# VH-VL binders against q9umr5, part 162

Target 1, 268 residues: q9umr5
Amino acid sequence: SYKPVIVVHGLFDSSYSFRHLLEYINETHPGTVVTVLDLFDGRESLRPLWEQVQGFREAVVPIMAKAPQGVHLICYSQGGLVCRALLSVMDDHNVDSFISLSSPQMGQYGDTDYLKWLFPTSMRSNLYRICYSPWGQEFSICNYWHDPHHDDLYLNASSFLALINGERDHPNATVWRKNFLRVGHLVLIGGPDDGVITPWQSSFFGFYDANETVLEMEEQLVYLRDSFGLKTLLARGAIVRCPMAGISHTAWHSNRTLYETCIEPWLS
Below, E stands for the ipSAE of ESMFold2; O stands for the ipSAE of OpenDDE; V2 stands for 0.75 times the mean of E and O plus 0.25 times the DockQ between their complexes.

## First folded at step 8 (VH-VL)

Design i80 (framework fv_nofazinlimab; at its last look DockQ between E and O 0.68; V2 from the best seeds 0.74)
Fold by ESMFold2-Fast, scan of step 8:
Structure i80 (fold): chain C 268 residues (1-268), chain A 122 residues (1-122), chain B 112 residues (1-112)
Amino acid sequence: as target 1 above (268 residues)
Amino acid sequence: QVQLVQSGAEVKKPGSSVKVSCKASGGTFSSYAISWVRQAPGQGLEYLGYIIPIFGTANYNEKFKGRVTITADKSTSTAYMELSSLRSEDTAVYYCARVDYDEFGSYGMDVWGQGTMVTVSS
Amino acid sequence: DVVMTQSPLSLPVTLGQPASISCRSSQSLVYRDGNTYLNWFQQRPGQSPRRLIYKVSDRDSGVPDRFSGSGSGTDFTLKISRVEAEDVGVYYCMQGTHWPYTFGQGTKLEIK
């Protein structure tokens, strides 16, 4: 029998977005128990990420406890960051495949659809003013806002991403690293035509330097220092990279070719 | 310079709701936070919540969750605070205030509205 | 919630003399970015609050230099070097470091 699959949605999203994904899983792996978590839906997805991690943790514990052979996580967009934290804070998770669908793993530095439609000029250069304050850090999007021109503010003010990436010290860092390393496979999915995740290479732990030149995962300090285990996972053969062109941000969970190529092989 | 202008005084009966407006002029409305603070007659200041209009949602003080709703209309540069299930203890002056937004960051409320007196009586 | 305690609650001062108001927080107000989000507000009778000081010691534009803020961690002070008649009102400290944001009880400054 197939391991259960737990799905975590993204910003302004809900379980309804995954109808096609569930159909694909049922076709290729009939009998798989798929649970799409209906927590922090719609506007509630803007709640602080640590609050979301706590809520999703409470939902995930009984599912993992009933599946001694392990579970798979499919985590979309912002949901990929929630799953990153779940894997770090849970001392006893039994996740085999963690499948990250176009998630800003190194952060976001680009206008969302909401920002583009609201402002006639790019406002991304100014968002640091509110995001890196106590007011901004009470909203999920600011928890992973990563302005490459104000990296010092990001490192000091980020309440979530800088900590989970090991970019700033935390008393639990050693335990979080040990827990994260329990994962069987880290499957990273993303692509250049996403249109929302900026830079798109953030889905693969790449990110902008101060000149907005993208440096890939292996050039990042978090990888070189092995801060939460990326270098160890890569050496173990546990990291899978599956980039695909031609897929927009809202289509990662509903594209059959993407599913067959990047997701299906990791569902056992 | 930014100025905040609030709607006029309201007299409400217990159990009803009140919706106070706060119109901003000058500056970039969507990119800063608008706070709501109240002051009962002869008493101190109490923080209700705030909205960052660009995100489209608000953060509420737990004490008021379920009764307070803060919204913003970017097209009119207006923030709103609605308080439901009114009690006599909700009699207060309600203020909107902008959290500062400059090249160095955001540190606290630098511009305040004139206040709106809400009286709850039978 | 962080409790902000002001002392004194009533402060009668002779015109032209200095005045000092203390504010203590129940926990450190140093945010993870190294900044301390401690603000001071003045409320004159019948008026809206007006921010005088932010980040412990920075003055808002238009605030006279006779107003100064100092302190660190949990202990903060607002000083008026030479009290003028227009300084009558209630002064509040406020912390913006920990949600929910909280105010002190207020200190009423009166000319004696």
Scores: ipSAE 0.783, ipTM 0.904, lowest interface PAE 1.2, mean pLDDT 91
Fold by ESMFold2, look of step 10:
Structure i80 (fold): chain C 268 residues (1-268), chain A 122 residues (1-122), chain B 112 residues (1-112)
Amino acid sequence: as target 1 above (268 residues)
Amino acid sequence: QVQLVQSGAEVKKPGSSVKVSCKASGGTFSSYAISWVRQAPGQGLEYLGYIIPIFGTANYNEKFKGRVTITADKSTSTAYMELSSLRSEDTAVYYCARVDYDEFGSYGMDVWGQGTMVTVSS
Amino acid sequence: DVVMTQSPLSLPVTLGQPASISCRSSQSLVYRDGNTYLNWFQQRPGQSPRRLIYKVSDRDSGVPDRFSGSGSGTDFTLKISRVEAEDVGVYYCMQGTHWPYTFGQGTKLEIK
């Protein structure tokens, strides 16, 4: 039988958003046990990411225990950061495929569609002032906000992203790298027409330099130092890059062609 | 020069609710943290929670979670604090305050509203 | 919650003399970014609190230079070099490092 699939949702999201993905899995892999975790829904998705990681960890433990042959993770948007942190903090995870579905893996530096409708002026150049403070770090968006023009503030103040990327020294860095490297495959999905993830290459571990020019994964210090295992995974052939144009941020889990091309091959 | 102007005093019965407004003028509203702090008569200051209006949600002191709702209306630059299931011990002056920032970060509450007295009595 | 303990709670002072208020936290207020989010507020009778000092020692604009803040880690002090009549009120320290943010009990400054 097929390995169980665990789905982790994104910001301002809920388990219902994945109904089409569930249909695709049922049609192509009948009998697959799929669990869409019903935690931190809606505005609760703004809770600190470490709080979310802890809650999702508690939910996945019994599922993984019932599946000693392994499980797959499909993690959407902000949920991909939750899942990467899970893989780092869990000494006992048995994840085969980690499918990162348009997730801001190197951070976010753009106004989100969720917030633009109330403001005529872009706020991205000013968010560092609150995000890199104790007040801001109590919200998930600030936990992965990455202002390329204030990288020193990011590196010092980030409570989440700088740690799971190994961009700031901490006592768990070696153990987290070891845990993450136990994953079978890292499947990176995203595309230029996403419209929310900024830069969209963050879904592939690319990010801006100080001039807002995108440096690809292989140009990032975290890759070059192999700080959490990306270089090792790539050398093993365990990183799958699956870019697809023409898909907006809310459509990644409801596009049949995307599913067949980028997701389906990794669910068994 | 930023100002915070709060709604007027309220007298309420136990079990009812109250909603206090805090209108900001001057500067950017949406990216500041707007805090709510209360002071019972003859007592010190107690932090209820805060909102960053651009995120549209608040962070609550767990002591008050379930009874306090903090919201913001960005179109009117107004924050609100609603306290439900009022008790006599909720009698206090309720302040809103903004958290400042400069080019190096945010540091604390630099601008305070005038305060709103809420009296809960039978 | 971080407990903030002020001493003294009542401070009668002769006009023109110095005053000193201590604030102690139950844990370090140094945040990961190297800043110490320790603030001092003054509340004059019948008024809203007013920030005097932020980041331990940085004076807010319009605050007279007779006010100064010092300290590190868990121990902090507000000093007034020469107390004036307008300084009457309650002084609070507050920590902004550890959520939920907390205030000291207050120190009531009075002219003898």
Scores: ipSAE 0.668, ipTM 0.857, lowest interface PAE 1.7, mean pLDDT 90
Fold by OpenDDE, look of step 10:
Structure i80 (fold): chain C 268 residues (1-268), chain A 122 residues (1-122), chain B 112 residues (1-112)
Amino acid sequence: as target 1 above (268 residues)
Amino acid sequence: QVQLVQSGAEVKKPGSSVKVSCKASGGTFSSYAISWVRQAPGQGLEYLGYIIPIFGTANYNEKFKGRVTITADKSTSTAYMELSSLRSEDTAVYYCARVDYDEFGSYGMDVWGQGTMVTVSS
Amino acid sequence: DVVMTQSPLSLPVTLGQPASISCRSSQSLVYRDGNTYLNWFQQRPGQSPRRLIYKVSDRDSGVPDRFSGSGSGTDFTLKISRVEAEDVGVYYCMQGTHWPYTFGQGTKLEIK
């Protein structure tokens, strides 16, 4: 039998968005038990990410317990960050494949047409003022806002991303790294036509430097320092990068070609 | 100069709801967070919650058990605070306040509305 | 929740004399960014609160220099070097570091 699949949705999202993905999985892997977690939907997805991590943890623990052979995680957009944190804090998870589906794994810094209402052009450059304050950090968006022009503020004020990345020292860094490294495979999915994740390379742990030049994963300090295990995972062949063009952000979970190419191979 | 102007006094029956407005002028509404604080007669200040308008969702003090709803209309630069299931203990002056963010990391409620008296009585 | 404790709660002062108000928090108010989000507010009779001090010691524009804030961690003080008649009112400390944000009980300053 196939390992159970757990799906975690993204910002302003719900389980309904994954109806096509469920269909694909059922067709190609009949009998697979797929659970789309219906937590923190819609506006509730703006709750602090650590709160979400706790909620999702409570939901996945029973599922994992009933699946001694392991489970697969498909985590979309903001959900990818939730899942990474989840795997960091759980010392007994049994995740075989962690599929990060167009997730801002290295954070978000950008305004797009899709996010214009949330990140007006005038606000992108100034959002650090709000997000790196106590007031802002109570919202999930600010938990992974990564302003390359205000790196010090990010490093010091980020209550989530900087911690799970091991960019700011904390007493759980070693343990979290150990826990995260329990994953069988880390499948990173994203693409240049996403239109939301900015830069789109964030889905592959790439990100802006101080000049807004995009650097690859291997050039990031978190990789070089192996702060949460990326270097180790890569070395043992556990990281899979699956870029795909022509897919908008809201279509990653509903594209058959993407599923067959980037998701299906890791559900066996 | 930024100003916050609140709606007028309200008299409500127990069990009903009240919605207070706070209109901002003289600045960029989206650049602020709007906080709501209340003060019962002769008592101190109590923080209800706040909203960052661009996010569209507020952060609430759990003490109010979900009775408070804070919203914002960016088009009119107006924030709202609705309190439901009113009880006598909710009688208070309700204030909105701007949480300002400056280049030097100055954060706080530097501008306050004039307050809205809400009286809950049978 | 963080408990803010002010002392004294009542502060009678002679005109021209100094005044001091203490505010203690139940836990450190130092945020991750190194700032301490401790504010002092003045509320004159029949008026809205007015922020005097933010981040422990920074004065808002228009606030007389006779007002000063100090402290660190969990212990904070507001001082008025020379109390004037217009200083009558209730003063509140407020922490903005830990949600939910909380106020002290208030200190009522009166003229003897």
Scores: ipSAE 0.860, ipTM 0.935, lowest interface PAE 0.6, mean pLDDT 94
ESMFold2 (binder alone), look of step 10: mean pLDDT 89; pTM 0.919

Design i81 (framework fv_nofazinlimab)
Fold by ESMFold2-Fast, scan of step 8:
Structure i81 (fold): chain C 268 residues (1-268), chain A 122 residues (1-122), chain B 112 residues (1-112)
Amino acid sequence: as target 1 above (268 residues)
Amino acid sequence: QVQLVQSGAEVKKPGSSVKVSCKASGGTFSSYAISWVRQAPGQGLEYLGYIIPIFGTANYNEKFKGRVTITADKSTSTAYMELSSLRSEDTAVYYCARVDYDEFGSYGMDVWGQGTMVTVSS
Amino acid sequence: DVVMTQSPLSLPVTLGQPASISCRSSQSLVYTDGNTYLNWFQQRPGQSPRRLIYKVSDRDSGVPDRFSGSGSGTDFTLKISRVEAEDVGVYYCMQGTHWPYTFGQGTKLEIK
């Protein structure tokens, strides 16, 4: 009896992208009920992340209610941030494995190939100007844009990432931490050849300092202060790190070796 | 230095659609947002929505959601506002305006187009 | 939606005299970054609106220093120290803190 799997897509994406992932799950865990949430597709993925969290929450509640043994989440790219917030705002979630596929958990800062072809004008050094404003914060990309050269603006203006990471104070922080800690396993997946997530170590809670030197999770203030439970989860043995080279951003959900190594073991 | 030039006046029948253009010159088009505001004859200003061209999508005032579509073509530095299912109440001057920014953020609409009169005949 | 209320709606002024326009918001306009996204616009007859003031009190380039903005939270004022003939028009306050962005109903300034 396999727990149901809920899949949350990423930026400019849709349920269609997960066809191969569904085939892999059906082959290795036949009978698994897999629900790929068909919300905020394509351009709607640019809606504010808190709006997306509300919509996805409404969709996952009945699925979780029907599975008293628990469910698994597979959340891709931007979808991993949606799932982070879902686990924090739901005080009754029954998620066993939260599988984060190349998600910018500490934020995004970079002119990647994916961003360049979608946006012909370079975003890296200037995006903070529009992102850290009321206008910019109505778009999901700006909700997790984390410019290491303007960290004060990020901390003050980010309406989403700085709050769920506990980098800025929030009245609900204690409850969010308690809820997040209910998760059975936090499975982090990413790699150096992703080409979109910048720095790629953001998928493992690493990020740039002011000199653009990457500091790993254990050196981050959010980890050291245990702001939302990373240190507690690691001590419990609940964090799994699965880096893999040679995988581009759009291939995480369609690579069999990745699936067999990093995802399959966590789908009970 | 930045200038916004809008398309000419339109006369439309009820139930049709209108598409107004707003061409930007000077400065980097993708580095700012473009707002759309309307003004019915003798009335005040009403905010329709805005687009950040670099993202390729727009936010709409709920009052117009489902009827208004705002798009941008970065190659021609032109923003568009299309309003469908036109009613006599949609008769107004439609303005585009740039949302400026400085080293600390974005504050509001500093450069405006000349306006486009859209008349919906009964 | 945030309601923006202007007073007075009609403002007859003698040339050379001061003029003041009040703008009140139904909720605080302070954003999480500490900035207040309150703008003032002037619309001369037959022309597009022109921004005079942004961020409560910062004056746009080319705007005469006789125009000044002040206020905090929910109560804002636009002052013209010495009204000139070219100042005739309708003045609007606008908030950009809370979506959807909203305008006051406008104040018509005319010479007595």
Scores: ipSAE 0.638, ipTM 0.841, lowest interface PAE 1.8, mean pLDDT 90

Design i82 (framework fv_nofazinlimab)
Fold by ESMFold2-Fast, scan of step 8:
Structure i82 (fold): chain C 268 residues (1-268), chain A 122 residues (1-122), chain B 112 residues (1-112)
Amino acid sequence: as target 1 above (268 residues)
Amino acid sequence: QVQLVQSGAEVKKPGSSVKVSCKASGGTFSSYAISWVRQAPGQGLEYLGYIIPIFGTANYNEKFKGRVTITADKSTSTAYMELSSLRSEDTAVYYCARVDYDEFGSYGMDVWGQGTMVTVSS
Amino acid sequence: DVVMTQSPLSLPVTLGQPASISCRSSQSLVYSEGNTYLNWFQQRPGQSPRRLIYKVSDRDSGVPDRFSGSGSGTDFTLKISRVEAEDVGVYYCMQGTHWPYTFGQGTKLEIK
């Protein structure tokens, strides 16, 4: 009998994107109950991340309640940030494996075609003007915009990422850390050929410094301060890093080799 | 259901400007992009530009040499297209339309206004 | 700018017979892995355009299944399996991959 799996999709995504992932799980773990959450699909994925966290929370509560032995989360792209917040705000989650598929865990700073369509005349160097306004923070993509050249504005204006990463104070920070630390395994997946997540090392809690040099997780203040438990999880042996080259952003949930190498081992 | 209602027909002299409105109802105006497309009598469709009202961001087809300006008023759920320095060749039906999209591009327009005839004559 | 070329420009069809419209782009419309932003619109006489198909082959809600889209790269086709009287109008392809977005010149479908 396998633990249930809950899947949380990404930006402009829907449950249909995971049909191959479901096939793989059914082949290797037959009988697994997989629920792909059909909330905030398509353009609704642009809604503020805290609004999405509340909606997904309401959907996962009954699933977790029916699975006393625990559940697994597979969270893709932006969905990985939703899952980060879920694990922090839920006093009673029973998540064993949290599998993060190419999610910008330290944020996004790059000119991708997503941004060019939404902001056709904006370059990454100027997007902070929009994103760090109260108006911009009403959009999910701006909730994890992390401009390394305007870190003071990011820390002051980010209503989501700076708070869940413990980079800015919040009254609930201690409780959020305690809740997050209940997770059994944090499985981080990503790679250099993603083409969307910039820098790709954001999926492993690495990020740009002020000179746009990527510093790995262990050199981040978030890790060094143990702001939400990364250092504790690593010391506990609970963090798994699974980088893979050759996989584009929309292929993480449909690549069999990726599934067998990085996901399958964590679905008990 | 979402409906886009445009302002009425206009007759303008060469060299003047026209401003066409497009009022959205039945949906969340600010979360959508609104495109403007024109059609000269007996001819095909030509894309002028679009606006994403929530960000105030607009993009224009350079063919119109900076003559077109697209704006949005969130308080009235209304988008506007202003075309200046009008010529007889600008005589056309002007449509506003809601843009359907994903993270990489446009699926085109899923809801269209009824069109506004703009006639430029002396 | 990407040029969209439709063929034929005039399409007389007998009721109940199939109809096919070709659309060719001057550049590939493939954008990222598997995403192709090719759309088809129908404009009935005196009406605003209506989207029939998006992403090459996905049908809009309420569009009859007799309409189908196919193609890849630069060559695309709209097919009507059994033409009905209400299908009279002008059909346009449109690319949403490269800015500025562009339309084909239109194909006029008429009953003979």
Scores: ipSAE 0.006, ipTM 0.487, lowest interface PAE 9.3, mean pLDDT 88

Design i83 (framework fv_nofazinlimab)
Fold by ESMFold2-Fast, scan of step 8:
Structure i83 (fold): chain C 268 residues (1-268), chain A 122 residues (1-122), chain B 112 residues (1-112)
Amino acid sequence: as target 1 above (268 residues)
Amino acid sequence: QVQLVQSGAEVKKPGSSVKVSCKASGGTFSSYAISWVRQAPGQGLEYLGYIIPIFGTANYNEKFKGRVTITADKSTSTAYMELSSLRSEDTAVYYCARVDYDEFGSYGMDVWGQGTMVTVSS
Amino acid sequence: DVVMTQSPLSLPVTLGQPASISCRSSQSLVYSDGDTYLNWFQQRPGQSPRRLIYKVSDRDSGVPDRFSGSGSGTDFTLKISRVEAEDVGVYYCMQGTHWPYTFGQGTKLEIK
């Protein structure tokens, strides 16, 4: 039988967004137990990411315990960062495939169409002022705001992403790395037409330098230092990169071709 | 220079709700946080919560959970604090205050409103 | 919640003499960015609080240099080098490092 699948949603999202994904899984892997977690829905998705990690941890523990053969995670957008931290803080997770659907793994920097729609004034040049403070760090979006023009503020003030990426030291870093490395496969999905995740290569651990030139994963210090295990995972053949053009941010979980190409092969 | 002007004093019955306004002038309203702090007569200061208008949502002190709601209207540069299920111990001066910001971050409340006296009595 | 403890609570001072107020926190106020989010506020009778000091020792614009802040970790001090009549009021320390943000109980400065 197929391993259970746990789904974690994104910013301003809910379990309802995954109805097509569940249909696809049922068609190709009938009998799969799929649990879409109804936590931190809608505006609650703005709560601090560490709070979300704790809540999702409590929800996944019994599911993992019930499935000694292992589970798969499908984590969308901001949810991919929750799952990154979840895999690091859990000493006993049994995750086989961690499937990251267009998640800003190296952070977000840009006035995307989605953010402009929600916040009509440009956020890009000014968001660092509030985000890199205790006040801003009580909101999830600031936890992964990564302004490449104020990288020193990001490194020092980020309470979440800089820590989970090993960009700033943390007492638990060695244990977090050990735990993360227990994952069977890290499946990275994203694309240039996403329109929300900026730069889109953040979904593949690429990011802007100070000149807003994108440097890919292998050029990142976090990879070169192997801070949380990316280099080790790549060396053992455990990282899968699946870029796809033509898919907007809200369509990753409802595109059949994307599912068949990037997700289906990793659902044992 | 940023200035915060609050609505006038209110007298309320126990069990009712009150909504205090805080209008900002000068500066970019949406890019800073507005804090709400109260002070009971002859007592110290207590932090209720704050809003970052650009995110459209607020963070609340758990002590007031379920009773306090902080909102902002960017079109009028006005923040609001609504406190429901009022008790006599909610009698206090309620202040709004801006959290400052500069090139290096945000450090605390640098500009304060004049305060709004809310009296809860039978 | 972080408990902020001030001493003394009542501080009678002779005009022209120095005054010193202590503030202690129940845990370190150093944030991950290396900054310490410790503020000092002055509240004159019938007025709103006014921030005097932020980041332990930085004075706000317009605050006289006779006011100074110092300290680190959990122990902080506000000092007034020469007390003037206009300094009468209540002084509060506040931590902005750990949510929820908390104030000390206040120190009432009076001229004796």
Scores: ipSAE 0.663, ipTM 0.856, lowest interface PAE 1.9, mean pLDDT 90

Design i84 (framework fv_nofazinlimab)
Fold by ESMFold2-Fast, scan of step 8:
Structure i84 (fold): chain C 268 residues (1-268), chain A 122 residues (1-122), chain B 112 residues (1-112)
Amino acid sequence: as target 1 above (268 residues)
Amino acid sequence: QVQLVQSGAEVKKPGSSVKVSCKASGGTFSSYAISWVRQAPGQGLEYLGYIIPIFGTANYNEKFKGRVTITADKSTSTAYMELSSLRSEDTAVYYCARVDYDEFGSYGMDVWGQGTMVTVSS
Amino acid sequence: DVVMTQSPLSLPVTLGQPASISCRSSQSLVYSDGNTWLNWFQQRPGQSPRRLIYKVSDRDSGVPDRFSGSGSGTDFTLKISRVEAEDVGVYYCMQGTHWPYTFGQGTKLEIK
């Protein structure tokens, strides 16, 4: 009846954070097989994103193989970027709904309340010096650091996000695009009160220009060039946007109203 | 200008642990990474690992199989390298070195500590 | 791990003459960012190593212009245009492209 659900957590997170989400799914879709992946938990979430993609890929292959009618992905925060790459590198995935909970799809630029826990002194303007080095690219948070004032460095140094978004060329880009386009629905969730993802519109493929003015998805070169299929998905009616105010970054997976409005409709 | 000052020489018995300190003065401690490199007597240089204090994270050369731990204390601008289960082969001068980043993505060990001699003998 | 091989291991040079040290890597050192993270270090007797060159050919601040680096892919060279007495020591190449980072075995420069 119900397709299995695979959950991928975020930065400094673990499967324990999804206990409320699992309660909600059990209430509305009883009998659903939900697998919350216990990989790269806590501090291990700082490992390079390509390393995390490899590990999560090994975990999801047998789950997808056992589900001929397809599976759903629910991917939180940084986990949404892992899922983006999974959908691109797997030429045999059978994902119906890819539900992205407040993930920085175009990158992160800003010192937020949560990020200030990692960086007690504001380093927003200077993080590019560390992140856009080979050393910095060994840490997940630097894989999606996107300084709009040093976009040339981002494009040249990003070992992950610039490649997966098609912002820099890659030999596998055509295959990655074909694979990503197999997805049934791309459900984007986020909101202005998140307090961590900056700009919050990054969860909807919007991002800062050089003047820190947010340009929405339809104004991005990635969309206009259809680099990995966003324009094709939107034309197909496969992109769902579900913004919600009043939700902080750590509450996306534990808010009942958010679940009922933005997640529940895409699990059948 | 940044200067790195290391703790003094140590003589340790096989099976024990040693913890070497590297205190930074000048500049902003969190704006760079700290590498640890060793040199056995009459031998070349061997890379042990590094820490990036701003992320609170370290990476290690797998050769040391969990015997090495690198930490940093931002409040004292000090990095530490602890090596456990010491063997005679661990006898070496241990160096800390700074990795500073410029606008062009330059990195590498541009400022070095004076070195700490660790002798492992029974 | 990437193996770094230097030649010669011993380099006697007359004062004022040029010196050249070669370094070969077992794998290409071109990183995904297009840069080649090949460094050269000098270690004078009894002293800590000092970086001379980074990114194949960029000289560190305060390094005399008589030192120059060149090369690409897997083959690199450090040249000293006119050797001075203070240049005595061991020279190491180092790659920062592939983890774990590795050094060449060193070249001892001696005045003859």
Scores: ipSAE 0.013, ipTM 0.516, lowest interface PAE 7.7, mean pLDDT 88

